# Designs tried in a protein design chat: VH-VL binders against q9nrl2r1430to1533. Part 3

Target 1, 104 residues: q9nrl2r1430to1533
Amino acid sequence: GGVHELSAFEQLVVELVRHDDSWPFLKLVSKIQVPDYYDIIKKPIALNIIREKVNKCEYKLASEFIDDIELMFSNCFEYNPRNTSEAKAGTRLQAFFHIQAQKL

## First folded at step 3 (VH-VL)

Design j43
Fold by OpenDDE, second read of step 4:
Structure j43 (fold): chain C 104 residues (1-104), chain A 122 residues (1-122), chain B 107 residues (1-107)
Amino acid sequence: as target 1 above (104 residues)
Amino acid sequence: QVQLQESGPGLVKPSQTLSLTCTVSGGSISSGYSWHWIRQHPGKGLEWIGSIYYSGRTDYNPSLKSLVTISADTSKNQFSLKLSSVTAADTAVYYCARGPYRSDWHYYMDVWGQGTTVTVSS
Amino acid sequence: DIQMTQSPSSVSASVGDRVTITCKASQSISSWVAWYQQKPGKAPEPLIYAASSLQSGVPSRFSGSGSGTDFTLTISSLQPEDFATYYCQQANSFPLTFGQGTKLEIK
């Protein structure tokens, strides 16, 4: 295949991943490290999964892409109390995302 | 884009239960959002009634909590409001809305339905 | 509950005017304020969240500022389509509460 420009979704995912507050979101939560996570979070998702979906062109609308990103943040806030590092990071990253998403 | 539409009877008798449904299209209520009911009495401001989240949790305005039930039907992509024992004070335009999910209380409504008028009258 | 007090309750202005609406919270709410615009017979539409962040599609003539208890919505140069009622809303804690509204009317 040839080299092509990143799509808006690809670019935004790259920006999210590179953000300092992306660490809670890079990949799915480990069941080993967080045994009760999947008892609480029924629709787990992470940036690596979203990236794969983007690469596979599974998002036909920006709203679908945004929905997955918001789900990712929601899961974080659902599981983590507000005073946790994860929730704080999520809050900042979500704010960043909301600004960037306006470009979609 | 996501759209919200309120539906239900526009007229409710006193002491009866007001029942409204918000139908969401162009998005899923199972996605990571907050879903809200807000009302506006004629000539008055906005009053938050309650919220339901994608997890199924709910929060209610304490002033209405004992009378309000919010539920969701993911299979229909709808969430509903029930307000029991209505009086004339419950006459209002009722809006459903969506907002982002936040870590704690920081909810605002970024997408609104068009609203539906409910009149409480005998 | 946190009370949100808007001022003025109504204001008359002309196209091109600079208009400022104030919202005061009964206690500190950090920057957790949203602003909405509502036209007659229509649902509110979001303008600003987190005190100063414009929603997508909102003209740049709208701006928000403030923190703690005092917040402002500013329209730098009023346009005909801006005549409406504006509401602030605190998102600091439940119950979510709105200001009583500011009706911006044409002079």
Scores: ipSAE 0.469, ipTM 0.870, lowest interface PAE 1.2, mean pLDDT 94

Design j6
Fold by OpenDDE, second read of step 4:
Structure j6 (fold): chain C 104 residues (1-104), chain A 122 residues (1-122), chain B 107 residues (1-107)
Amino acid sequence: as target 1 above (104 residues)
Amino acid sequence: QVQLQESGPGLVKPSQTLSLTCTVSGGSIDSGYSWHWIRQHPGKGLEWIGSIYYSGRTDYNPSLKSLVTISADTSKNQFSLKLSSVTAADTAVYYCARGPYRLSYHYGMDVWGQGTTVTVSS
Amino acid sequence: DIQMTQSPSSVSASVGDRVTITCKASQSISSWVAWYQQKPGKAPEPLIYAASSLQSGVPSRFSGSGSGTDFTLTISSLQPEDFATYYCQQANSFPLTFGQGTKLEIK
């Protein structure tokens, strides 16, 4: 009775989460593990937060959803040098996202 | 959809400062994108001037860096260009554009303003 | 700085023709190349990103290919609205740089 077809946003978030390169983005960065993160990143966001917003129907436009996803990647690239595992994963995941976002 | 619009004086005297503003609508500049100034001298190609990001970070073309300042006003959803000590060589159509975040250029510059002509003349 | 050299600088073609424009980078830029179309008196319009990905809304007759230093924009069957100037751009390193442009004119 509670099963329903996923919306385009929901489905895309699921695909992003399942992607091998999603590990830097699944949840907010730990301040304990990365003490200076929140001194640098002022608008933190992660896939779990975006998923929650989708579930709450907070995105009225596809552009709003895309903006949050882009912010998520931008935070990664702002904090992590280009040659880091996080940045490399982000680059690949973002490429995947851009392909999928064409369907929105 | 996101739209960009350049504004500012079309005439600037030599040695003065060129000031332009790009107004963004349909989206926030306080987002995970890059915001660029590009210019095109009459009959010539495109030249990247500089960029600003939501973090406040800026990147400038080294050929213009000493003369260029790019700033953002999130309250107005605008970002601006100042080019000091202009000469005839700075006569061009000036474009603002949106692009991907720094170090992540999967996108090209996907949204452009219509451009504004700036003529440097005494 | 990374220099982007387009070839040819100009080309004349007819409707229905296959047109190929090349861009060579002075050093390897992976696949971080974008292509733009500009018509007289208008702003550049995005065509291709990441060397081979079509921007949203761009007709499928446009395609991009290449990696490293050599890149190509192809129009499989030229349409009347395709006559314009095309620019490549590298997004691998700062400063961002453009090719000098290729003017595609009607034959």
Scores: ipSAE 0.585, ipTM 0.891, lowest interface PAE 0.9, mean pLDDT 93

Design k1
Fold by OpenDDE, look of step 5:
Structure k1 (fold): chain C 104 residues (1-104), chain A 123 residues (1-123), chain B 107 residues (1-107)
Amino acid sequence: as target 1 above (104 residues)
Amino acid sequence: QVQLVQPGAEVKKPGTSVKLSCKASGYTFTSYYMHWVRQAPGQGLEWIGEINPSGGSTDYNQKFQGRATLTVDKSTSTAYMELSSLRSEDTAVYYCARGTEYYSKPGLYFDYWGQGTLLTVSS
Amino acid sequence: DIVMTQSPDSLAMSLGERVTLNCKASQSVSSYVSWYQQKPGQSPKLLIYGASNRATGVPDRFSGSGSATDFTLTISSVQAEDVADYHCQQYYSYPYTFGQGTKLEIK
């Protein structure tokens, strides 16, 4: 198998997933575990979904990619109080993302 | 098998500091949060704080007002909890407890506990 | 801080009886609740996590239920070795907090 060069979006998603604070964002929230989540969050999104969109070349502009990532964080902060582990993890991961996004 | 080993007891005077140790074995030390919980005689459990041994990030119960400091020594798989400005009300059994894996909140629980260190603060 | 209130503070049951321990949170903690068993002179032992998941090695007679603010630990048929203090804990938000505990004795 050949080695594929990752695009900037692909590389950034890989870095986000590997980050220690990515656990709240790896997959969509389970409705079974959090029954009221989808009553509150109307545009759910997660890193696995964003990765899929990247792989399908659905992002034509960097701004579209950034918007989805920001939506992911926005959802986290909307549902989780500031002093939750999810919100704290999200805060750190978002800070990391903002630094990396400047390279796009 | 997972083990958390703590010294049996410490005796301190008010106003001094104590540094308690917790040696972990039987698992990847840097993959799990380490928590500290205390229990005053005949009382319930009280969460002190947590540390991610991988990066050293910490979160504390603000009740301690900066008196507690959590650290780790990765080379010896040992976690430490230092408590300063000791008071008589700090007399308690102090437990270290393994928390969740750092990359997953689902499954967060204290599945292994040290035997605890009895700290007695008395003049 | 989120306050976890357990009830009753203590109870004495006969062998084989159904035991129900309650834990109430001052605000919703979703399903982020754990239960621990602490026998005299011992460290706490994990029984339930995520409100209803039984930890490895925990007998089937132990079960957890509840969501949001009201949680229950049930022992379907209490045994002599179940004499202990039982603690509930929330890990929804910092600081993580425990209930005051329930002491279970056998008559």
Scores: ipSAE 0.015, ipTM 0.710, lowest interface PAE 5.7, mean pLDDT 91

Design k10
Fold by OpenDDE, look of step 5:
Structure k10 (fold): chain C 104 residues (1-104), chain A 123 residues (1-123), chain B 107 residues (1-107)
Amino acid sequence: as target 1 above (104 residues)
Amino acid sequence: QVQLVQPGAEVKKPGTSVKLSCKASGYTFTSYYMHWVRQAPGQGLEWIGEINPRGGSTNYNQKFQGRATLTVDKSTSTAYMELSSLRSEDTAVYYCARGTEYYSKPGLYFDYWGQGTLLTVSS
Amino acid sequence: DIVMTQSPDSLAMSLGERVTLNCKASQSVSSYVSWYQQKPGQSPKLLIYGASNRATGVPDRFSGSGSATDFTLTISSVQAEDVADYHCQQYYSYPYTFGQGTKLEIK
């Protein structure tokens, strides 16, 4: 990706982090707070990790960036029941992301 | 010190609407979820819904979905709960309660409560 | 909805006795359980969150334990000021639900 793509990814991550429903996704789940999380989720990821990858220009294609974001949501929905606050937040944030991702 | 101030009482007729207020002070209003919980006379507590004062996102108990509306006025640090189509069963004390910070799981802390507003619904 | 069932509905204890209040969830709620104390004519007060974490300012005689479906609030030595209704709550899933409450009195 070029400078424009990098800027677009960076801006989108900023918007995701600032969203009201970003709290489940800001950083990796604590193993202390959720002891069984990493027994279930094999590819953990969070917005701070994705931001670092953006800053390091690790995303060469928009699809790679999108895949990581979708993985983040997938992990949330895999671990959390649909009627939890985490899953509800994830649903709203993912909807927001899908709208913003159309600009990529 | 953190305070949540609510009016003492409201009296309404069936079929009408009521809008209850909760004025917050002593902390950053937009940094914490606000919850609403009611308690019928001699009964347990019942969760109505929550709101994030920052962006206004809400989650409701389905029992009240479409009938309860949570809003906030950031300029006055006041949370509101409007309940429509009132019925006698809505007679209860309605509490506002501060939840967790906006960047954490909602409901972990209900560390401060208003004194509650007694809503009486009768003909 | 997840049903929280408290037991007993009421109890009367002597000063200094150990008090045990129970709360059972109709399904697993992990450790997402809080306990509240509500004295007569007052609003609820947070005692325990995350099943076993004591809230700020709560006396050491109060403790919470349990996981999944069975939870307990314990008062190691009940005092006169502990007369109140006690409520358990789950915040594992929507809607957040409370138990019916336990009334604690002193003999």
Scores: ipSAE 0.042, ipTM 0.747, lowest interface PAE 3.9, mean pLDDT 92

Design k13
Fold by OpenDDE, look of step 5:
Structure k13 (fold): chain C 104 residues (1-104), chain A 123 residues (1-123), chain B 107 residues (1-107)
Amino acid sequence: as target 1 above (104 residues)
Amino acid sequence: QVQLVQPGAEVKKPGTSVKLSCKASGYTFTSYYMHWVRQAPGQGLEWIGEINPHGGSTNYNQKFQGRATLTVDKSTSTAYMELSSLRSEDTAVYYCARGTEYYSKPGLYFDYWGQGTLLTVSS
Amino acid sequence: DIVMTQSPDSLAMSLGERVTLNCKASQSVSSYVSWYQQKPGQSPKLLIYGASNRATGVPDRFSGSGSATDFTLTISSVQAEDVADYHCQQYYSYPYTFGQGTKLEIK
């Protein structure tokens, strides 16, 4: 049901935020620090935004929640070269997410 | 005050392994990345790898991939670097260096360094 | 791997002179560059991070500038205690790489 799904999404977001490799994803990229980011990434998203959407019950399906998480990772891999710390962190965090998402 | 303490020297024969230690104090050990960097005599610095003491995640210079292993002992606030299949070219001073906080981008700065361990590899 | 090339390899300056050390990256590293000072027989010491941010305790005479591929460490008025090797480093991508170093001496 909706309540169980909401709890599951909320718990998963908490686990993602607490992960060692969450630092690139905690909040939106600063335009001041990365001036060209939003010229490249058209659908920016971060864990704080996803958490807010969860709290507002904006996800009706697990697939919608998963899509936003995957978008977050895809943005990271689109902007950051493979050998950057951001991309490496993203790779590990995404692997963790995929394991946890199997419970949804 | 932040301190990183390393043994002075190690002498090894080719083909053997060495495990170097770095004892940290003066700060929360698990809150900062630990890096390892070496310097051959009269040469520049070479980055070996990094470890997040909080969760244990590591990133290695591919040059050392499979031969270098980074670990930590949280109970003693000690970082370790093991290097196997030693060769004469591994002769260098090996430094441990504190990086950024574990919840931020790695390698922003190495603000504290150990005094280094001189590893000599010879027959 | 990204190659960091420093210039000159060595430099001898008079006290009080302006010193300029250069570091060139083989490809863009944005502003992810640090500078270190290594005095004889000592460990490296952080001077600059993020290309232009002075580390805590570093004298005002030290400054960093540059972006993308060209970076500069400047000592506005060199002092006797500045005799050392200076290393630049990129941490834009793995593996993190250092320049070959510049040796600064006083005449």
Scores: ipSAE 0.307, ipTM 0.816, lowest interface PAE 2.0, mean pLDDT 94

Design k16
Fold by OpenDDE, look of step 5:
Structure k16 (fold): chain C 104 residues (1-104), chain A 123 residues (1-123), chain B 107 residues (1-107)
Amino acid sequence: as target 1 above (104 residues)
Amino acid sequence: QVQLVQPGAEVKKPGTSVKLSCKASGYTFTSYWMHWVRQAPGQGLEWIGEINPSGGSTNYNQKFQGRATLTVDKSTSTAYMELSSLRSEDTAVYYCARGTEYYSKPGLYFDYWGQGTLLTVSS
Amino acid sequence: DIVMTQSPDSLAMSLGERVTLNCKASQSVSSYVSWYQQKPGQSPKLLIYGASNRATGVPDRFSGSGSATDFTLTISSVQAEDVADYHCQQYYSYPYTFGQGTKLEIK
């Protein structure tokens, strides 16, 4: 343990998690609540998974980190119709991400 | 225990505005979305909108867009719904209802309801 | 908007009988359907969420089923305290919408 300065990726993940519209993305979709989700979405991902990858230094390029975040949103928009609460939350969170990602 | 407390009744004239309150207790107020639903006499339920007490994000039924305003006071754990340009058709019981679990879909289900406020709009 | 249509509008049953309430969506709502019980002079109470999940404290005689457009609330053996209006609701897309309700009475 110990206190260390957050990397740009770590800080951005923290900001995404704290966002009001992060609730659809905090963890993987429950198979119990959404039985057909994994029949449709073949590359599931969530913020907790991305955070783990950041902590393990699995991202060598900013583009790799961005690709996973975009995949997360893509999955949301693929499964959820545009007028669902998930899709609307995703739209707002993605807009926030795009602004923050410019700093990477 | 979870409780949502609403005033019993309001009487308003057409063209005026009303602000209804809903005081929450027994749980972390900012962890659950709050919804508003109304029911005209002898009719079904109608969803008005929802608000995230944490950051103030809202979603409205388009029918009420621009006329209904949802707000919260975190310091008192109270949700508010203001409805303007009142008309006789707005006469109904207005309920506040707690949305789903912490960090889950806001409208997965409404597990707790206030007792409702009867709004009467008449000349 | 997605229209939820309940049937019948009202029914009267004898104690102990099996009760079946129907709810039809104008388009697929997956399993994003909830059911509420509203007794006279009271606020609605959650019975079923996710089409088939019984809420905490709800008696075993209540059950929900269905997917896509056709949903059913069943009371295996109706009791006197079950006299109420029953509402179905979809939360698949905005705006969330309810059925017109079914009134259940005991003969």
Scores: ipSAE 0.020, ipTM 0.695, lowest interface PAE 6.6, mean pLDDT 91

Design k49
Fold by OpenDDE, look of step 5:
Structure k49 (fold): chain C 104 residues (1-104), chain A 123 residues (1-123), chain B 107 residues (1-107)
Amino acid sequence: as target 1 above (104 residues)
Amino acid sequence: EVQLVESGGGLVQPGGSLRLSCAASGFTFSSYYISWVRQAPGKGLVWVGEINPSGGSTNYAPSLKDKFTISRDNAKNTLYLQMNSLRAEDTAVYYCARGTEYYSKPGLYFDYWGQGTLVTVSS
Amino acid sequence: EIVMTQSPATLSVSPGERATLSCKASQSVSSYVAWYQQKPGQAPRALIYGASNRATGIPARFSGSGSGTEFTLTISSLQSEDFAVYYCQQYYSYPYTFGAGTKLELK
């Protein structure tokens, strides 16, 4: 049989995770560390969850994949003030994502 | 308890074929990347290839890409390695090794290994 | 492929002493380096991942450091059970590659 290399979605997730500014997004926010997070954010998501969906082939369109990534950033900006380290990291990572997403 | 158990090893003639199996238990098998790693007698570890959780994507060492095929059956919690056109240099203990559940910094490493199964290619 | 070079090939150390093992990558692998321990007749065991994180159940005497191309595994005070072969591995890019190993033996 043929060899199936890493898909475009998988590759992009790897690149996002490896980015220096990925640390706020690697996994879901801890309720212990941030007790009020889930009172504010109603659709929590993180790169580990997005990876799981990719692995399960749940994204049929690139737009669906992009929507989840954008939701991840939206959540960050909704909860974190602009001057926080998380928001600043998110801004840079999102810019990186937008460049990479053009290849999808 | 996480367990990986390889089987299917044995003696095979040059040019022959063999399929190895790796039975997994104690974790959600379908959520993990799994790799094969081999070790020739008295030698170091050599990565053979990996398969993603869904089984839809594989990566191989370049020298093995054309004659080795990795697959998985998530319903059976089993990983496979199909080996064709075997040569003496393919003689090794073959390990299955589990990666991390999801990509995160610092990333994938092999946290659990099977006991290995010996493949001997000889006339 | 990225070549991982371990040194020394053999390291002789006495119990209670400090052991320092080196691993060098032919190009930058960021922090995507793991260390494994293998005893005779056994499968490898994960020690360190991400260059400096101890795997589950690994004693505190084991530590990893480094980034880019230079990596180090340190055993602060050797125990009798620590004499084994140690491998470094990069998982920065395909194909994943291991070093040739360092044999840590009793002096």
Scores: ipSAE 0.009, ipTM 0.672, lowest interface PAE 9.5, mean pLDDT 92

Design q11
Fold by OpenDDE, second read of step 4:
Structure q11 (fold): chain C 104 residues (1-104), chain A 121 residues (1-121), chain B 107 residues (1-107)
Amino acid sequence: as target 1 above (104 residues)
Amino acid sequence: QVQLQESGPGLVKPSQTLSLTCTVSGGSISSGYSWHWIRQHPGKGLEWIGSIYYSGRTDYNPSLKSLVTISADTSKNQFSLKLSSVTAADTAVYYCARGYYKPRLGAFDIWGQGTTVTVSS
Amino acid sequence: DIQMTQSPSSVSASVGDRVTITCKASQSISSWVAWYQQKPGKAPEPLIYAASSLQSGVPSRFSGSGSGTDFTLTISSLQPEDFATYYCQQADSFPLTFGQGTKLEIK
């Protein structure tokens, strides 16, 4: 991707991190706190990982960036029952993301 | 091994607040699990009251939400239940329980022995 | 709320019998079901998590199956210590809800 596209990714990640509902997604789930998380989730990802990938210019297409963000939400909904704080936060943050992603 | 023990008054008057404490031993309530209150009316089934997570966040049964407060004291390794404005319908055995090692799943792997609370004037 | 309906409400059986208890959810809940055994005057004890995962220490005669809306707890050969009340519970959505219970009595 071009400089403007990369900048757009960076800006979107910043906006996601700053969102009130970002707390479940800021960093990878702790295996100590959630011992079986990685037995269930095979492709773990978080905003700090995505941010690092953006900074390293690992995303060549917007679709690749979007796929990682969607994976992050998919993992959340796969592991967390509905109506949990995490799932609710994920739902709201994903909605926000979908709106912002239209700018990409 | 982790053990849970409920404590509190066994008798509460109507309109008063029911207060119970669950003392956890053999493990920390901040270990990443979820911690729950469940009750069982005499001769009836089980009703989930609410939960508190290692993060301190809570979830409550909507049928009781306005009357329930669950809190944790990490220094004492305890979590507590307060149920306000009790009636005879709140007479039950109250259990505290730990969530399964999938703390975000509402399944319970360790239970206290339960404590009977009777609401009576 | 998700309703969990157990069947039967009670069952009489003999030692050695195969016993099946069913739990039906009011909506699809994937495999987010747990089963518990409760004896009089005691707290419930977990048997099965995630519909089919046998908990540590639970005899192999216990098994769970199902996904979506229909779930089953099976005791392949009933033992004297198995006479108790059994509960299913959904962990898919808040509020967490239990079945009404199945009382397994000696014939």
Scores: ipSAE 0.020, ipTM 0.708, lowest interface PAE 4.9, mean pLDDT 91

Design q15
Fold by OpenDDE, second read of step 4:
Structure q15 (fold): chain C 104 residues (1-104), chain A 121 residues (1-121), chain B 107 residues (1-107)
Amino acid sequence: as target 1 above (104 residues)
Amino acid sequence: QVQLQESGPGLVKPSQTLSLTCTVSGGSISSGYSWHWIRQHPGKGLEWIGSIYYSGRTDYNPSLKSLVTISADTSKNQFSLKLSSVTAADTAVYYCARGYYKPRLGAFDIWGQGTTVTVSS
Amino acid sequence: DIQMTQSPSSVSASVGDRVTITCKASQSISSWVAWYQQKPGKAPEPLIYAASSLQSGVPSRFSGSGSGTDFTLTISSLQPEDFATYYCQQYDSFPLTFGQGTKLEIK
């Protein structure tokens, strides 16, 4: 179904979600699985949340969209030791994002 | 309370594969956290071997990565270590441990009692 | 890999003494340091997380401090049950690494 053309934000989110390294970022961290996560991370965010914001047209500027994506990565790097699978995935996905974001 | 218990053969011949299992009781390995193998050579310090997460993802010490496999059996609430091509250098007390978020990944809050593995012909 | 260098490797002390163990990281690791106590024939037990956060159930005579590269474990008044080997451990970066240990012996 491609009745409507995706906006640049929508398309980028789709590409991020489909990326092989998106698995740490698809949805918010479970408070049950990570009991202390929300004590440390004060601004939790994930791709599904960002996608919802895009769909609701909450981003008026590209910078706002980019800030949320960068926050998502920042949270990952703060909570995970370097060179973990999560951090490595985040590094690669962030690099991909930075390339794609040039089109915005 | 959560408890961990290592099990496996205490004697392994050189070039063979060391296989150990950690049985977790009092909690589910699928409930979160991370699950680790750590070893201690006689009279020496501690060496992290690798980890498996509730999601099934794994991380290994690069010094051992090519020789190590960690897996989990959620139905048995166990996770296992396989170390191939062992040598005398692999003689150690092997611990399994739970990684708790304090306040991030990487610290260990619960340990098994350890199991001694001797590599000898 | 990040190396954790403990000092001293061994120390002799008496009950009631103030004991300080240091750990130096080969690079800055923020506050991602844990301390463990290990007694002969036993598994390590956690004492401190995040450089200074006391594990539940650990006596208040234990304390941790430091950030960046230099970290300290302090026992304000040594008790008989405190004679053991202590390890620092970093979890700033994988692979996770431990100090070589400090053996605290009775003088």
Scores: ipSAE 0.277, ipTM 0.812, lowest interface PAE 1.8, mean pLDDT 93

Design q16
Fold by OpenDDE, look of step 5:
Structure q16 (fold): chain C 104 residues (1-104), chain A 121 residues (1-121), chain B 107 residues (1-107)
Amino acid sequence: as target 1 above (104 residues)
Amino acid sequence: QVQLQESGPGLVKPSQTLSLTCTVSGGSISSGYSWHWIRQHPGKGLEWIGSIYYSGRTDYNPSLKSLVTISADTSKNQFSLKLSSVTAADTAVYYCARGYYKPRLGAFDIWGQGTTVTVSS
Amino acid sequence: DIQMTQSPSSVSASVGDRVTITCKASQSISSYVAWYQQKPGKAPEPLIYAASSLQSGVPSRFSGSGSGTDFTLTISSLQPEDFATYYCQQANSFPLTFGQGTKLEIK
């Protein structure tokens, strides 16, 4: 098979997934485990969904990609109280993202 | 229906470790939600001690963090509280409770009946 | 930490009365407030969550309102079984904190 370089979006998603603080964001929240989540969060999103969108070339602009990532963090901070492990992880991962996004 | 029941010694000597267990019936602690310890000193209000989530992650009240350990035994469907170096200030009714909203926006929707722990020499 | 200050600390009322208990947060907590009822020798029982949502089985005479820093629990027509201590609780930030309580006594 051919070797292809990852696009900037693909690479960034890979870096986010591999980050130590990615655990809250890897996949959608389970409704069984968190019964009230989708009563609060109306636009759920996760890194696996974003990765799929990248793979399908659904992002035509960097701003669209960034918006989804920011939505992911926004959801986290909307649902999780401050000083939770999830919120703390989100804060650190978002900071990392903001640095990496400057390269887009 | 889910029920919670606290158990453990009702008397602890100063400087020793307070150990309590909450037994959950009617549902698995691994299925979701959050599981909390809350105490109430005689004639006083309520104080959140800490939590353990279905994932095993814990959160503690910073005022007690250095002295508190919360753990879970999924095989027994129990979670436990250990509070080290107790003093008279730790005399209270101790409750275990389920957090419905992990716990943002939420209430502790199910409580144990509470167990009284007295710290005395 | 977020402090929750209830008012009044105690209130005397009669059956049929309208009773309002307030809770003030030391900082904005959106609508992340729960209310509990506790009777002597019993565990607290949830009344309201998310500031205004009644828990299952709670009589409709109970209601909650507010957002930001000011919250209220209202009993529209007090019943004999409502005499108890009430607590507010914030779920916006760790550590989770409760109000000091409001004891509702019979006049």
Scores: ipSAE 0.021, ipTM 0.689, lowest interface PAE 5.1, mean pLDDT 91

